# VH-VL binders against Large ribosomal subunit protein uL30 (rpl30), part 5

Target 1, 158 residues: Large ribosomal subunit protein uL30 (rpl30), of Saccharolobus islandicus (c3nh88)
Amino acid sequence: MVELLGIIRIRGWAKAPWYINETLEMLRLRYNFNTMMYPKTSQILGMLNKVSPYVTWGEIDPDTLKLLIIKRLETAKGDKVSDSYVKEVLKIENIDTMVKQLYEGKIYLHKLDQYFKLPIRLHPPKGGFKGSVKRPYKNKGEFGYRGDKINELMRRMM
Short names: E, the ipSAE of ESMFold2; O, the ipSAE of OpenDDE; V2, 0.75 times the mean of E and O plus 0.25 times the DockQ between their complexes.

## First folded at step 1 (VH-VL)

Design r09 (framework fv_rolinsatamab)
Fold by ESMFold2-Fast, scan of step 1:
Structure r09 (fold): chain C 158 residues (1-158), chain A 122 residues (1-122), chain B 107 residues (1-107)
Amino acid sequence: as target 1 above (158 residues)
Amino acid sequence: EVQLVQSGAEVKKPGSSVKVSCKASGYTFTDYYMHWVRQAPGQGLEWIGEIDPSGGDTNYNQKFKDRATLTVDKSTSTAYMELSSLRSEDTAVYYCARDSEYDILTGYPDYWGQGTLVTVSS
Amino acid sequence: DIQMTQSPSSVSASVGDRVTITCKASQDISSYVAWYQQKPGKSPKLLIYAASSLQSGVPSRFSDSGSGTDFTLTISSLQPEDFATYFCQQYYSFPWTFGGGTKVEIK
């Protein structure tokens, strides 16, 4: 099984240096609360470390990914994703099978923008952020690597 | 253009409290952490703590956590540091300083107030 | 807490001299070090951040080298206005800590 990283942009600082902005655009995180999923690779981790003050990330679990697909992911036309839509465009049985194949590395969400509106946009977190978005998670803030706590944050932003 | 103006010098007795103000202008007050740093006469710099004016989130140096309280008034763009249970060792110039602008990886102040001398004597 | 050790505590130098000030962190702080200049009776002024980035308006004679635990501030050709005390600071981990300072006395 492939580990998947859920990544959320949490800071919309207008004065981002050009190299930061370029990397954020490559990750499809141009606007605040944009979220994407990528396989956990050294390349993705390198990019995230370069832009860490603008994003938070961690390992997304299958239950959270399924909720994200059902509640926030949209078809290219802006409709909710259904089992029948997944069967029609991906030729697979349902959303549960889609989640399974994402973890198996058989399909990659970031390559499916023909069928889905990417990046996914989340809402501000219910109850607000617990700490400052200007400080790293390791120092009581919000940005950077947060491990499996990404799942809790994503659920508050759906 | 960025300016931090601090309140005037204070003379305090041991055991009392002092509250120093720092009025910010020339930038958006809520976009940057405000630091408080002290310097005893002829000595080095010692970080007391920081506050995010947007949400009021604070981080303190453990040495000062029991005695220092950092607050802000967003309507007047003013930061405050209150230090209680003053000792003679607290005699120092106290600075407010704005967190950096040129990099989002912050924690180093780029603009400093003029300083407030607090003298603790009997 | 991360300890920042500066050396020397003072240095006396002539105009035009190269001056070097060292700063050693008690643990790896990557490039998260800043340098400040403080003139007598004045507030500190930021010179360098992120170990190598020169603050706007700061003369190019100031530079920093190093990463990890060992950092060096260099003034390539000392000027009369460089009479001051210099401090390093780490901003890798709370609490933020400063070096003890180096007083540069210019003749």
Scores: ipSAE 0.012, ipTM 0.608, lowest interface PAE 8.2, mean pLDDT 87

Design r14 (framework fv_rolinsatamab)
Fold by ESMFold2-Fast, scan of step 1:
Structure r14 (fold): chain C 158 residues (1-158), chain A 123 residues (1-123), chain B 107 residues (1-107)
Amino acid sequence: as target 1 above (158 residues)
Amino acid sequence: EVQLVQSGAEVKKPGSSVKVSCKASGYTFTSYYMHWVRQAPGQGLEWIGEINPSGGSTNYNQKFKDRATLTVDKSTSTAYMELSSLRSEDTAVYYCARDTDYFGSEYYYMDVWGQGTLVTVSS
Amino acid sequence: DIQMTQSPSSVSASVGDRVTITCKASQGISSWVAWYQQKPGKSPKLLIYAASSLQSGVPSRFSDSGSGTDFTLTISSLQPEDFATYFCQQANSFPYTFGGGTKVEIK
C-alpha cells in the first residue's frame, strides 16, 4: 500500500514570488481549488513545504479518492469517468480496481494526463473555510499539512 | 499602464504559416499567463491556448494542438502565436490576452487584451 | 468540451431599458463564468467574473446571477455606450469556451 497525498490549492495568486509560482505549476496547482494527488515522497514533501502558504495536504483515503474520481475527475474530453471508460483506456475492470492500483503504486494519476483532465478542479468548501487561509492549519488556519482531515475538506469541496 | 500591442494584419495563402506577436508593457511579463483567442468575422470567440511566460509551459485547445505553437521571448516581453497549415476557415482576428491576477481570487479570466491581428487566408 | 449556449442572439432595446442575457452550460460549472463586452472593431472587455466580481471601472448597472448551468447578465438601465455584443465564458475546464454572443442593438 502506497501513502497518497491529496493536495488542494487554497490561496490565489496574491503577488506570489516567481519561484513559488513555478513550484505550484510543477505540482499542477495553478489556480485556486486545483487539486492533485501524488505518492508521498521526499521530493513531493519538499515542494509542498516550499509552497505551504498556498496549499493544504494530507493522506487521502480510498473512499475519498473514489468519490473524487466519480464526482470531480473528468476524461480528456470533459466527460464523467465511468467503469467502461476506465476499462477502455486503462485496460482494467472498473473504478474500484483503478483506486486499488493507485494505492498499490501500479499506476500514478499524475502520469495519466493523456486520459484525464488534470488538475482536478474542486468547488469552494460547503459552509466556507473554518479558519483563515492565511494561517497554518496547526495555528487555527487552513494552509499546510492537515493529516487525515484532508478527506473531510475534500468531501466538502465535491 | 498595462498594454498588449500586437503585430499588423497578415494575408496568407492556404497551406502557409503565420506568426503573430504580442508585446507586453506596464507589468511584470513573467507573472501572468498569456492567452490566445480568435474570432472569425461575425462569429464568436474561440480559445486557442495559454502559455506561462516564466517557464514556457503551455496548454492548448486540442482543436489547435497540432497546428498552433505558443512561445515567448522574456528579454523583449513578447509572446508569439504561430499557426501552421492555414485553411480558409482560419480567417479571423487573433487576440492575445493577459490572465487576471486578483488577491484572494478563486478564478482567473482575461482582463487585458491586445488590439487584435486580422489574418486573412485566401487564394 | 463544455458547450455554452447563449440567448438571445440579438435584442433591440432603447436607452433606459433593462436588458437580460442568458447563458446555459452543457454541464455544471459552479460559478466559474465571466462576461465580456465587445464593441464593433474593438477587443473584448472583461465586465464580470467568478459570479459577481465586477471588474474595475465597470459601471454598477452591470450585474450577473446564476450557478451551476444557468447564468444571466443584466444591464439595469441601458446607456448609449452599452450597445455592443456580449459573451459569456466558462473557466471550469480546458478548453475554455465562450457563448455565441448576444448583440444589443438600438431599437
Scores: ipSAE 0.000, ipTM 0.488, lowest interface PAE 14.5, mean pLDDT 85

Design r30 (from r07 with heavy chain V99D E100F D101S Y102E G103Y D104G Y105W W106G G107D; framework fv_rolinsatamab; at its last look DockQ between E and O 0.03; V2 from the best seeds 0.00; counts 0 for: pae E 13.3 > 2, placed apart)
Fold by ESMFold2-Fast, scan of step 4:
Structure r30 (fold): chain C 158 residues (1-158), chain A 122 residues (1-122), chain B 107 residues (1-107)
Amino acid sequence: as target 1 above (158 residues)
Amino acid sequence: EVQLVQSGAEVKKPGSSVKVSCKASGYTFTSYYMHWVRQAPGQGLEWIGEINPSGGSTNYNQKFKDRATLTVDKSTSTAYMELSSLRSEDTAVYYCARDFSEYGWGDAFDIWGQGTLVTVSS
Amino acid sequence: DIQMTQSPSSVSASVGDRVTITCKASQGISSWVAWYQQKPGKSPKLLIYAASSLQSGVPSRFSDSGSGTDFTLTISSLQPEDFATYFCQQANSFPYTFGGGTKVEIK
């Protein structure tokens, strides 16, 4: 089982050095509320720490990932993702199987961009952010690592 | 020692198929994508496709999609590339190569097999 | 497909020379470029990945610069073992594509 990190860009007006904007683009987080998922590796963590003032991340759980796929992920044509679409393009039974295989490391979201519109775009969080997006999560803000609390935030942004 | 060892040279007739093997050792086979790349004599490199050894999921260059089939045998840490309906222009050295980083995040191929010359002639 | 255009196709140089090879992508690839060295009869060897990360064991005389569409590989002081063909590769989107190669040969 692969540990998966859900990552959300939470600061759109960046005024950032070129190398930070380039790193955000490489992570497919070019615009505010862009969301991606990557396996938890030292390389991904290094990139996230470099751009931490602009993103928040944590370990995404299967229930949240399934909701993300159902509510926010779009097919390449812009339609909602269905069991039949998943079966057609990934040759697997349904969305539940897709979620399972993502955690098993049999498929990776960042390798599926020919079938889905990536990155995923979320809505602003229901009820607004609880703290400042210009402060780190650990200091009453929103950016940076937030562990399993990423799941709560993602659900508020669906 | 991390290494990829490929099967030996093949001479094939037009219309036939060839299956090249690539045996991996020295690393966790299922954690890295395996790529296949070819090089015609005196020419540049051409990417054929990739496979995730963990689940067998593949991505192909559309130029080869209808003729190339990538597979793996996890029990022997071996990857295979089969190319069907061979033509004279398929004469090339075929390489297997490991993605640099785990889980398909690599953007480069760090370990390469020695290459397998496939000659297609009548 | 993203086309990678390399220049020059060949260059003659002496030991100690500074050699530069350029690579241009037909569309933006961010920093998703890698550089390879290939000697006659051998498989390619990775030199640099993600446009600035030097592969373990590769001498520091190899470096690269650029982002987006224009990239340069530099060998600061050419050594006898550096005579080879060099290729760039983009990893921004499928299919992965390579430049046409640059042969670095001794004067």
Scores: ipSAE 0.703, ipTM 0.881, lowest interface PAE 1.3, mean pLDDT 90
Fold by ESMFold2, look of step 2:
Structure r30 (fold): chain C 158 residues (1-158), chain A 122 residues (1-122), chain B 107 residues (1-107)
Amino acid sequence: as target 1 above (158 residues)
Amino acid sequence: EVQLVQSGAEVKKPGSSVKVSCKASGYTFTSYYMHWVRQAPGQGLEWIGEINPSGGSTNYNQKFKDRATLTVDKSTSTAYMELSSLRSEDTAVYYCARDFSEYGWGDAFDIWGQGTLVTVSS
Amino acid sequence: DIQMTQSPSSVSASVGDRVTITCKASQGISSWVAWYQQKPGKSPKLLIYAASSLQSGVPSRFSDSGSGTDFTLTISSLQPEDFATYFCQQANSFPYTFGGGTKVEIK
């Protein structure tokens, strides 16, 4: 079983040093509310800590991941992802099976950009951010690690 | 000095195409996304799309997806916008505009071309 | 598409007046708003982006505020060179959209 980090770009208007911008581009987080998920590894965590003032992240749960696929993930051609598409290109039964295989580590979404348009673009959060995007989540703000609270935020952004 | 210089005004017939050029100078062309925006006479601004000059990838306003084509020529630091199947409502001033940030995270436009009037009439 | 509803459509003002222009987004856009000035026959000029980041060379009399859906641009003491049309722009999601404009005219 693999832990998946959901990562949302939440700041994009301030000029960042080149090394920060390079890391954000490698994570595919060019625009605000661009969203990616990656396996929880020390390398990914290191990159996230480096760019933490610009992103928020946490462990995405299977129900939230399924909703994200259904509501926001697009095929490479820009169409909505369906059970028939997943069956066609991944040779698996449906989206539920896709979610299962992602958590089993059998497939990785960031390696499937031949089939899906990445990054995922979310809407602004319904009700806005509850804290400042310029302060860490752990200090009454929004950026940085938020643990399982990433799921609540993502659902408000779908 | 950073500047964007666009091609001259054009008069086109309905159903034809127009290709507007935008030559960049004074900065590293491939480091900044280029955007295209139009303004119909007496009206507001409408975003057409963007292009990453480094690799040529594009994103379009869905309204223009089937008619607009954004390209670049890196060797001349020139961006192009082609709009096909022209209609009278496409009469507008067309601007190229640079994203203010390196590598396109800024999403606002700090340098604009002078504009190119495209008039569609029979 | 996110609609940006800008008001007023025009305002008549005198030099020295405080001018406030509002822009309302049809859904939340956090602070991802930019403001532009456009003089007749000229291309737009970026004034402010991302809630209070002034573009280089823009006078400090320009400021903005807002978060979520309601945003304002304020000119604290109107100068003769400020008579122009002003636009807001959301940069939160594709397609990027602009307000309809506010023409600031000499009273």
Scores: ipSAE 0.007, ipTM 0.508, lowest interface PAE 13.0, mean pLDDT 86
Fold by OpenDDE, look of step 2:
Structure r30 (fold): chain C 158 residues (1-158), chain A 122 residues (1-122), chain B 107 residues (1-107)
Amino acid sequence: as target 1 above (158 residues)
Amino acid sequence: EVQLVQSGAEVKKPGSSVKVSCKASGYTFTSYYMHWVRQAPGQGLEWIGEINPSGGSTNYNQKFKDRATLTVDKSTSTAYMELSSLRSEDTAVYYCARDFSEYGWGDAFDIWGQGTLVTVSS
Amino acid sequence: DIQMTQSPSSVSASVGDRVTITCKASQGISSWVAWYQQKPGKSPKLLIYAASSLQSGVPSRFSDSGSGTDFTLTISSLQPEDFATYFCQQANSFPYTFGGGTKVEIK
């Protein structure tokens, strides 16, 4: 089993240092409210810590991931993702199986950009952010690691 | 020590198939994508495809999509590349190479096999 | 496909010289570029990737720079063991593609 992180860009900064923007772009988080999913690795965590003031992340759960795929993930042509599409391009029976295989490490979202538009674009959170986007999550803010609370935020942004 | 050891040189006739093996050791085989790259004599490098040893999912260069088949044997930590309908232009050294990062995020190649020369001639 | 135009194709240099190799991508590829060294009859060796630290065992005289479309590998002071062919590679999009190579040879 693989630990999967959901990552959301929550702060747009036109004057961000170039090295920050470079890392954000590498993560496919070029614009505010972009979201991506990556396996939890030391390399990813290192990058996230580097750009922590601009992003928030945590462990995404299967239910949230499924919703994300259904509601916000787009095919390469810009259509909604369907079971039939998943079967066509990934030879996977349906979206549920796709989610299962993501957590099993059989497939990875970041490797599927030929079939899906990445990053996933989210809406501003319904009800707004609960804390300041200029402060860490653990300090009445929004950026940085938030654990399983990423799911609540992500759902509000779908 | 992390290493990839490939099978020996092959001489093939046009229209035939070749299957090159790549045995991995020194690391968790299923945690890294395995790539295949070839190099024609005196030429540059050409990416053939990749395989996730965990589950066997693949991505191919479209140029080879209909002729190349990547597989793995997890029990022996061995990756295979089969190329069918061989032609003279397929003469090259074929390399297996491990992805730079776990779970295929890197997409650069940090460990290479020694290469396998495949010669296609009448 | 993304094309990597590498230049020069060859360069004659002496020990101690500064050597610069460039790769231009046909489209933006962020920082997803790898550089390899290959000696005759040997497999390519990864030198550096994605503006990260040098690979283990790679001398500090090697460095890379660039983002977007223009990338550069620099050898600050060429050493005898550095005479080889160097390749760039983009890791941004399938299919992954390489530059044509730069042969660094003795002047």
Scores: ipSAE 0.735, ipTM 0.910, lowest interface PAE 0.7, mean pLDDT 95
ESMFold2-Fast, scan of step 1: ipSAE 0.662; ipTM 0.873
ESMFold2 (binder alone), look of step 2: mean pLDDT 90; pTM 0.933
ESMFold2, look of step 5: ipSAE 0.006; ipTM 0.523
ESMFold2 (binder alone), look of step 5: mean pLDDT 89; pTM 0.927
OpenDDE, look of step 5: ipSAE 0.730; ipTM 0.909

Design r32 (framework fv_rolinsatamab)
Fold by ESMFold2-Fast, scan of step 1:
Formats: structure tokens, C-alpha cells, sequence
Structure r32 (fold): chain C 158 residues (1-158), chain A 120 residues (1-120), chain B 107 residues (1-107)
């Protein structure tokens, strides 16, 4: 019912108002290229609009989420995520089942910090950003809502 | 305190060029876009273009793209607008304005304006 | 280009009056509208951004309402320092465009 949002911080620390920094920390986006997933609720959208100049977001697809888990997500101990680990700690069959359950709203990544190292840290994008990180996506920039184009950006940052 | 200080008034002949400067102080010059806006006598405000001082990337209003050139000198925190092939219709007060990119590019600080008069 | 149509072009008012200025965009601009105040011989000053956010240091008597295509700047109780020209601006799509201005005059 509720879509899953992928969110990436794309602007490093500058002198920002205290309420912006507070909201970024609540979203676990303290450092540049930190990424998190949250359900697309009015509360999350409100927070994202408040910090819009520092982040970009959109609806993540299952293929991108699976790649993010395999390439970038780490267990709490710093190991790569495996089917065996997912089975042991989440008591589900494998990574594919984990991806499915995230989209069903059965589990949420932000509630699993006992098992995974969060936030996920990405690399700068391959080929660099296409536009300015100081401008909104809709105006030849990079920040703010970008719909399904979040998936393309995330894959360039893995 | 944030200040944008522009160069003085200019009187130009039709067909010539004018270059207006805007010296910024009181903030980190490369953290904000610099915009140029003009106001003709008895008319409203008209956006000319913007420049990102960090990389020099520009966006222009289509109306001015063939005549306007925006540049910056990071070492002096100064932005420049050059307008070529001047016509009498270009007579206006030209403003530099800091775009608050944190809030989608509205202009939170303005220079005092530079009157450019194009007369034969 | 997005056209911003502002009305009225001029309004005469007394101190204490409620003044409303309207701004219409030729297409949906969501909440990407800002309002400026300009006094004779001075640069414009930002009053409101993102449709409803009051700029630091601007009195609470200034407010904006609307979204999409229709926007209204309201001055709830006009003060002597409020006699000026007001402009709306869209920053939804390049090029940025401004309304024609509304001059708020005494009497």
C-alpha cells in the first residue's frame, strides 16, 4: 500500500539552520552520500521537504534495492549480507524474500539497525552529477524529488 | 553582514557593450548562486540569468542568451554581467541578487543596482 | 515562459487597512512563488518564499495564501512603512518571471 522511498544526502555540511541539521540527523543522513529507505508517508514527506536542498529522493525499485543490499549494505559486524545471514537474523529464506517483505511493509530497513550497519554509505556517482547539487532536480539540478530516476542515480553511486 | 556592492552608472552608445560588477562580502561566495535581474523605467523585473560561482555554470533567460555573459572572479568574490549589442530598450537598472539555493533560488540579498543608459 | 499576472496595478489605502494583492500564474507552479517589497530608489526586499514562508525579520502582518496558479499576498494591518511596490515571482521553471507589480499608495 505504502511505496518505499530511497533517499540520498547529496550536499555536504555547510552552515545550515539548526532545524535542518536536526531533521537530517533524525533521518540518519548526517554525512554526504548517506542513504536510507523509508515508507512514503506524509510524515516522511514533510521531513524531506523541510531538508529538500540537502537530499534527493524517489521511489526505489526492487532491482535497485537488491543491488544496494548486495553491494553496499553491511551486517552489524561489517560483513557482506548473505542469504544465510538473512535466514539467521530475520528468519526468512533469502535476500530476495527480504526485498519482497520490504515492499509488502512487513519489515522496514530503518527498524533493523540491530542487524545492519545504518545508514548505508554510497560512493560519489560514476561520471559525476549531471547538474548542480545546489539546484532542485526539476530545474536542471539534483536535489529534491526525482521519482523513479532515484534508481539510476543510486546505481551510479554503488 | 551580507553585502553586494555594484559598480557605478554607465552611459553607452547603441551597439556597444557594458560590463557591470557585483562584489560580494559577508558570506562564502561559492555557496550561493548569483543572479542578474533588470528593471526598465516604468516596467517590472526581468531575469537575465544565473551563475554558480563554485564551477562557473550558467543558465540564461532565452531572451538574453546571445548577448549576456555571466562570469565570476572567485579570488575577489566578484560577479560580472556583460551585455553586448546594446539597444535603447536595454536602458534599465541592473541588479545582482544572491539566490538562496537552500530555498529554491529566491533572492534573499540584492545589490544596490546599476543604472545603464543607452542613448545616441 | 510562465506568465505572472498581478493585480491590481495600484491600490490606495490608509494605515490600518487590510490590503490584498493577487498573482496568477499561466500554469501550475505548485508553491514556488516569492514576494518582494520595493521602495522608491531602493532594491527589492524578499518578504515571502515557498508561498507561505516568512523571511527572517519580516513582520507577521504579511502573509501569502494559495497554491497552483492563484496566489494572494495579504497585509493584515497596513503600516506607514508598508507603502511600496510589491512583486510576485515564480521559480518553478526557467526563466524566472515576475508579476507586473502593485503600488500601494497612501489614500
Amino acid sequence: as target 1 above (158 residues)
Amino acid sequence: EVQLVQSGAEVKKPGSSVKVSCKASGYTFTDYYMHWVRQAPGQGLEWIGEIDPSGGDTNYNQKFKDRATLTVDKSTSTAYMELSSLRSEDTAVYYCARGDSLWFGEYDYWGQGTLVTVSS
Amino acid sequence: DIQMTQSPSSVSASVGDRVTITCKASQDISSYVAWYQQKPGKSPKLLIYAASSLQSGVPSRFSDSGSGTDFTLTISSLQPEDFATYFCQQYYSFPWTFGGGTKVEIK
Scores: ipSAE 0.006, ipTM 0.524, lowest interface PAE 13.2, mean pLDDT 85

Design r37 (framework fv_rolinsatamab)
Fold by ESMFold2-Fast, scan of step 1:
Structure r37 (fold): chain C 158 residues (1-158), chain A 120 residues (1-120), chain B 107 residues (1-107)
Amino acid sequence: as target 1 above (158 residues)
Amino acid sequence: EVQLVQSGAEVKKPGSSVKVSCKASGYTFTSYYMHWVRQAPGQGLEWIGEINPSGGSTNYNQKFKDRATLTVDKSTSTAYMELSSLRSEDTAVYYCARDYEGWELHFDYWGQGTLVTVSS
Amino acid sequence: DIQMTQSPSSVSASVGDRVTITCKASQGISSWVAWYQQKPGKSPKLLIYAASSLQSGVPSRFSDSGSGTDFTLTISSLQPEDFATYFCQQANSFPYTFGGGTKVEIK
C-alpha cells in the first residue's frame, strides 16, 4: 500500500517569491484552499518542505479521501463524481474501487486531469483556523506537516 | 536606525528575582515579536520565550515556563523579562532580539546583552 | 526538542581560505535555519536566514545551503573581520534551538 499525502494551500493572495510560485504551480496549488494528493515520496516531500509556509500536509486516510471525491472532486465538465462516471472513464467498478486503487498505487489522482477538474477546491474551514496560517503547525500555527490531523482539517473544509 | 537597548548588569542572590528591560526604537514596536535568549557558560545560546507586543500573547520554552514572565509596555516601546527563583546556573548574559512579523521567524536585531550574576 | 548538532567546534584558518561549517537537525526543519556571527563581548549578528536570504549589509562571501536536516554555512574567502564564533538556529518548532557554535580561529 502506498501512503498518500493530502496537501492544502492555506496562504492566499499574499505575494509569494518566484521560486516558491514555481513549486506551488508544479504541485497545482496556485490559489488558496487548492488541494491535491500525491504519493508520499522523497521528491514530493522535498517540494513540500520548499513551500511549507504556504501549505499544510499529512497522510490522508481512505475515508477522508472517499468523502473528498464525493463532496469536492468534480468531473472535467464540473459535475459531481458518480460511480457510473468512474466506471465510464477509469473502467473500474465504482468510487470505492477508485479509492482502493489509489492506495494500491495502480492509479494516481494527479495523472487523471483529463477526467477530473484539478486541483480540488475546498471551502474555508468550519470554525476557522485554530492557529495562525503564518506560523508552523509545530509552533501553534497551521502551515507545514501535521500528520494524520490533515484528515480532521480536510473534513472541516468540505 | 533600529536599536534595542537593554538595562545594566545585575548581581542577585539565589532565590531572588531579576527583571531585565529592552527599549526598542527605530521601528513600529507592535509589528515585530520580541524574543529572549540567554548565553550561559557550557550551555550555549538558549531560547527563553517570545512575546507579541501587539496583543501581549506569549510562548515559553517549557524549561523556563514556571519562572519566566515576559511583558511589554507599548507606550514606552519596552519589553521586559522577569526570571524568578534564581539559581547559580542562571548566571548568563540575557539578550532581547527582534523577530520579523509573519513567517520569516529569525532574529534580525539583538540588544547588547545584560549580564545577570547569581551569587551568594 | 530539536537538537542542532554543529561541526566542527573550532577551525583554524588563514585569510583567503574557504571555510565550511555544518549543522544537522535531529528532525526535519525545512528551510527554517538562520546563521549568526558572534565576536567576543558582542551580541550575535544575523547573517543568513530561511533558505539563502542574506541579511542586508552582510558581505556576499557568506552563503548557505541545505534543506530538511543538513545545512552548511560557507565563507568563500575568509577576511580578517570574519574570525568569530558562528551559530545555527532552527525556527521550525518550539523551543527554538541553537547549534553549539563553531569558533573560526586564526591559524
Scores: ipSAE 0.000, ipTM 0.496, lowest interface PAE 12.9, mean pLDDT 84

Design r40 (from r09 with heavy chain D99H S100P E101Y D103K I104G L105S T106Y G107D Y108A P109F Y111I; framework fv_rolinsatamab)
Fold by ESMFold2-Fast, scan of step 1:
Structure r40 (fold): chain C 158 residues (1-158), chain A 122 residues (1-122), chain B 107 residues (1-107)
Amino acid sequence: as target 1 above (158 residues)
Amino acid sequence: EVQLVQSGAEVKKPGSSVKVSCKASGYTFTDYYMHWVRQAPGQGLEWIGEIDPSGGDTNYNQKFKDRATLTVDKSTSTAYMELSSLRSEDTAVYYCARHPYYKGSYDAFDIWGQGTLVTVSS
Amino acid sequence: DIQMTQSPSSVSASVGDRVTITCKASQDISSYVAWYQQKPGKSPKLLIYAASSLQSGVPSRFSDSGSGTDFTLTISSLQPEDFATYFCQQYYSFPWTFGGGTKVEIK
């Protein structure tokens, strides 16, 4: 099974160096609270390292991914994603099967622009951020790698 | 354009307190954290702590937590560091330095004050 | 506390030389390292932040390589104004800590 990273942009527009803005755009994280998922690879980790003050990431679990698809992912036309839609466009049984195939590396969300609006847009977290978005997660802040605690944050932003 | 101007040199007796000021100009004072760092003569740099001018929240190096107090006056765009119970080992140049927050262009101490020499001697 | 070990403590060099200064963190700090230049009687000046980002107005002869625990500041062709003391800093975890400094001296 592939390990999937959930990534959320947590700092809005500011005048950042050009190469940071270019990397954020390549990751499809142009606006605050934009969210994407990618397989964990050295390329993705290298890009995240360059833009870490602007993003937070960690390993997304299947339950959180399913909720994200149901509550926040939109079809290309802006509708909620349903089992019927997944069957129509991906030719697979339902959303549960879609989640399984994402973890099996049989499909990749970032390659499905034809069928879904990407990036996914989240709400600000319910109750606000616990720490400063100006500070690394390990320094009582919010940015950078946070392991499985990405799942808790994503659920508060759905 | 952007600058931090610190108060002048101080000579203090052991056991007394010193309060150093750092006046900011050329930028929005509340958009940047203000940090304090010291350097003993011929020695390296030592981080004292930080303050967020927008809310007054502070974080201290545990070594200084019981003696250092960081404050700000938003009306004058001035940060202060007070150090109490001074010892001869506190003789150092004390710097204020800003940490860029929301503009993301300088992700470290991009602007420093000129330094304030505090001499502690009997 | 994260310990930053800087070497060498001093280096003698001539104009035009390539100078390298090493900084080692006691634990993984990712890319949260900055480099400062300090001349006698003056405040430190930021050269490089986030390991590889050159501060505005700093000449391109200054560069950093490394990530995780091992970092190297390189001055590709030393100029007269580069004779100074250089410090590395981690800003990954509180308390923020600095290397001991490297004095670049005229040979």
Scores: ipSAE 0.006, ipTM 0.531, lowest interface PAE 12.6, mean pLDDT 86

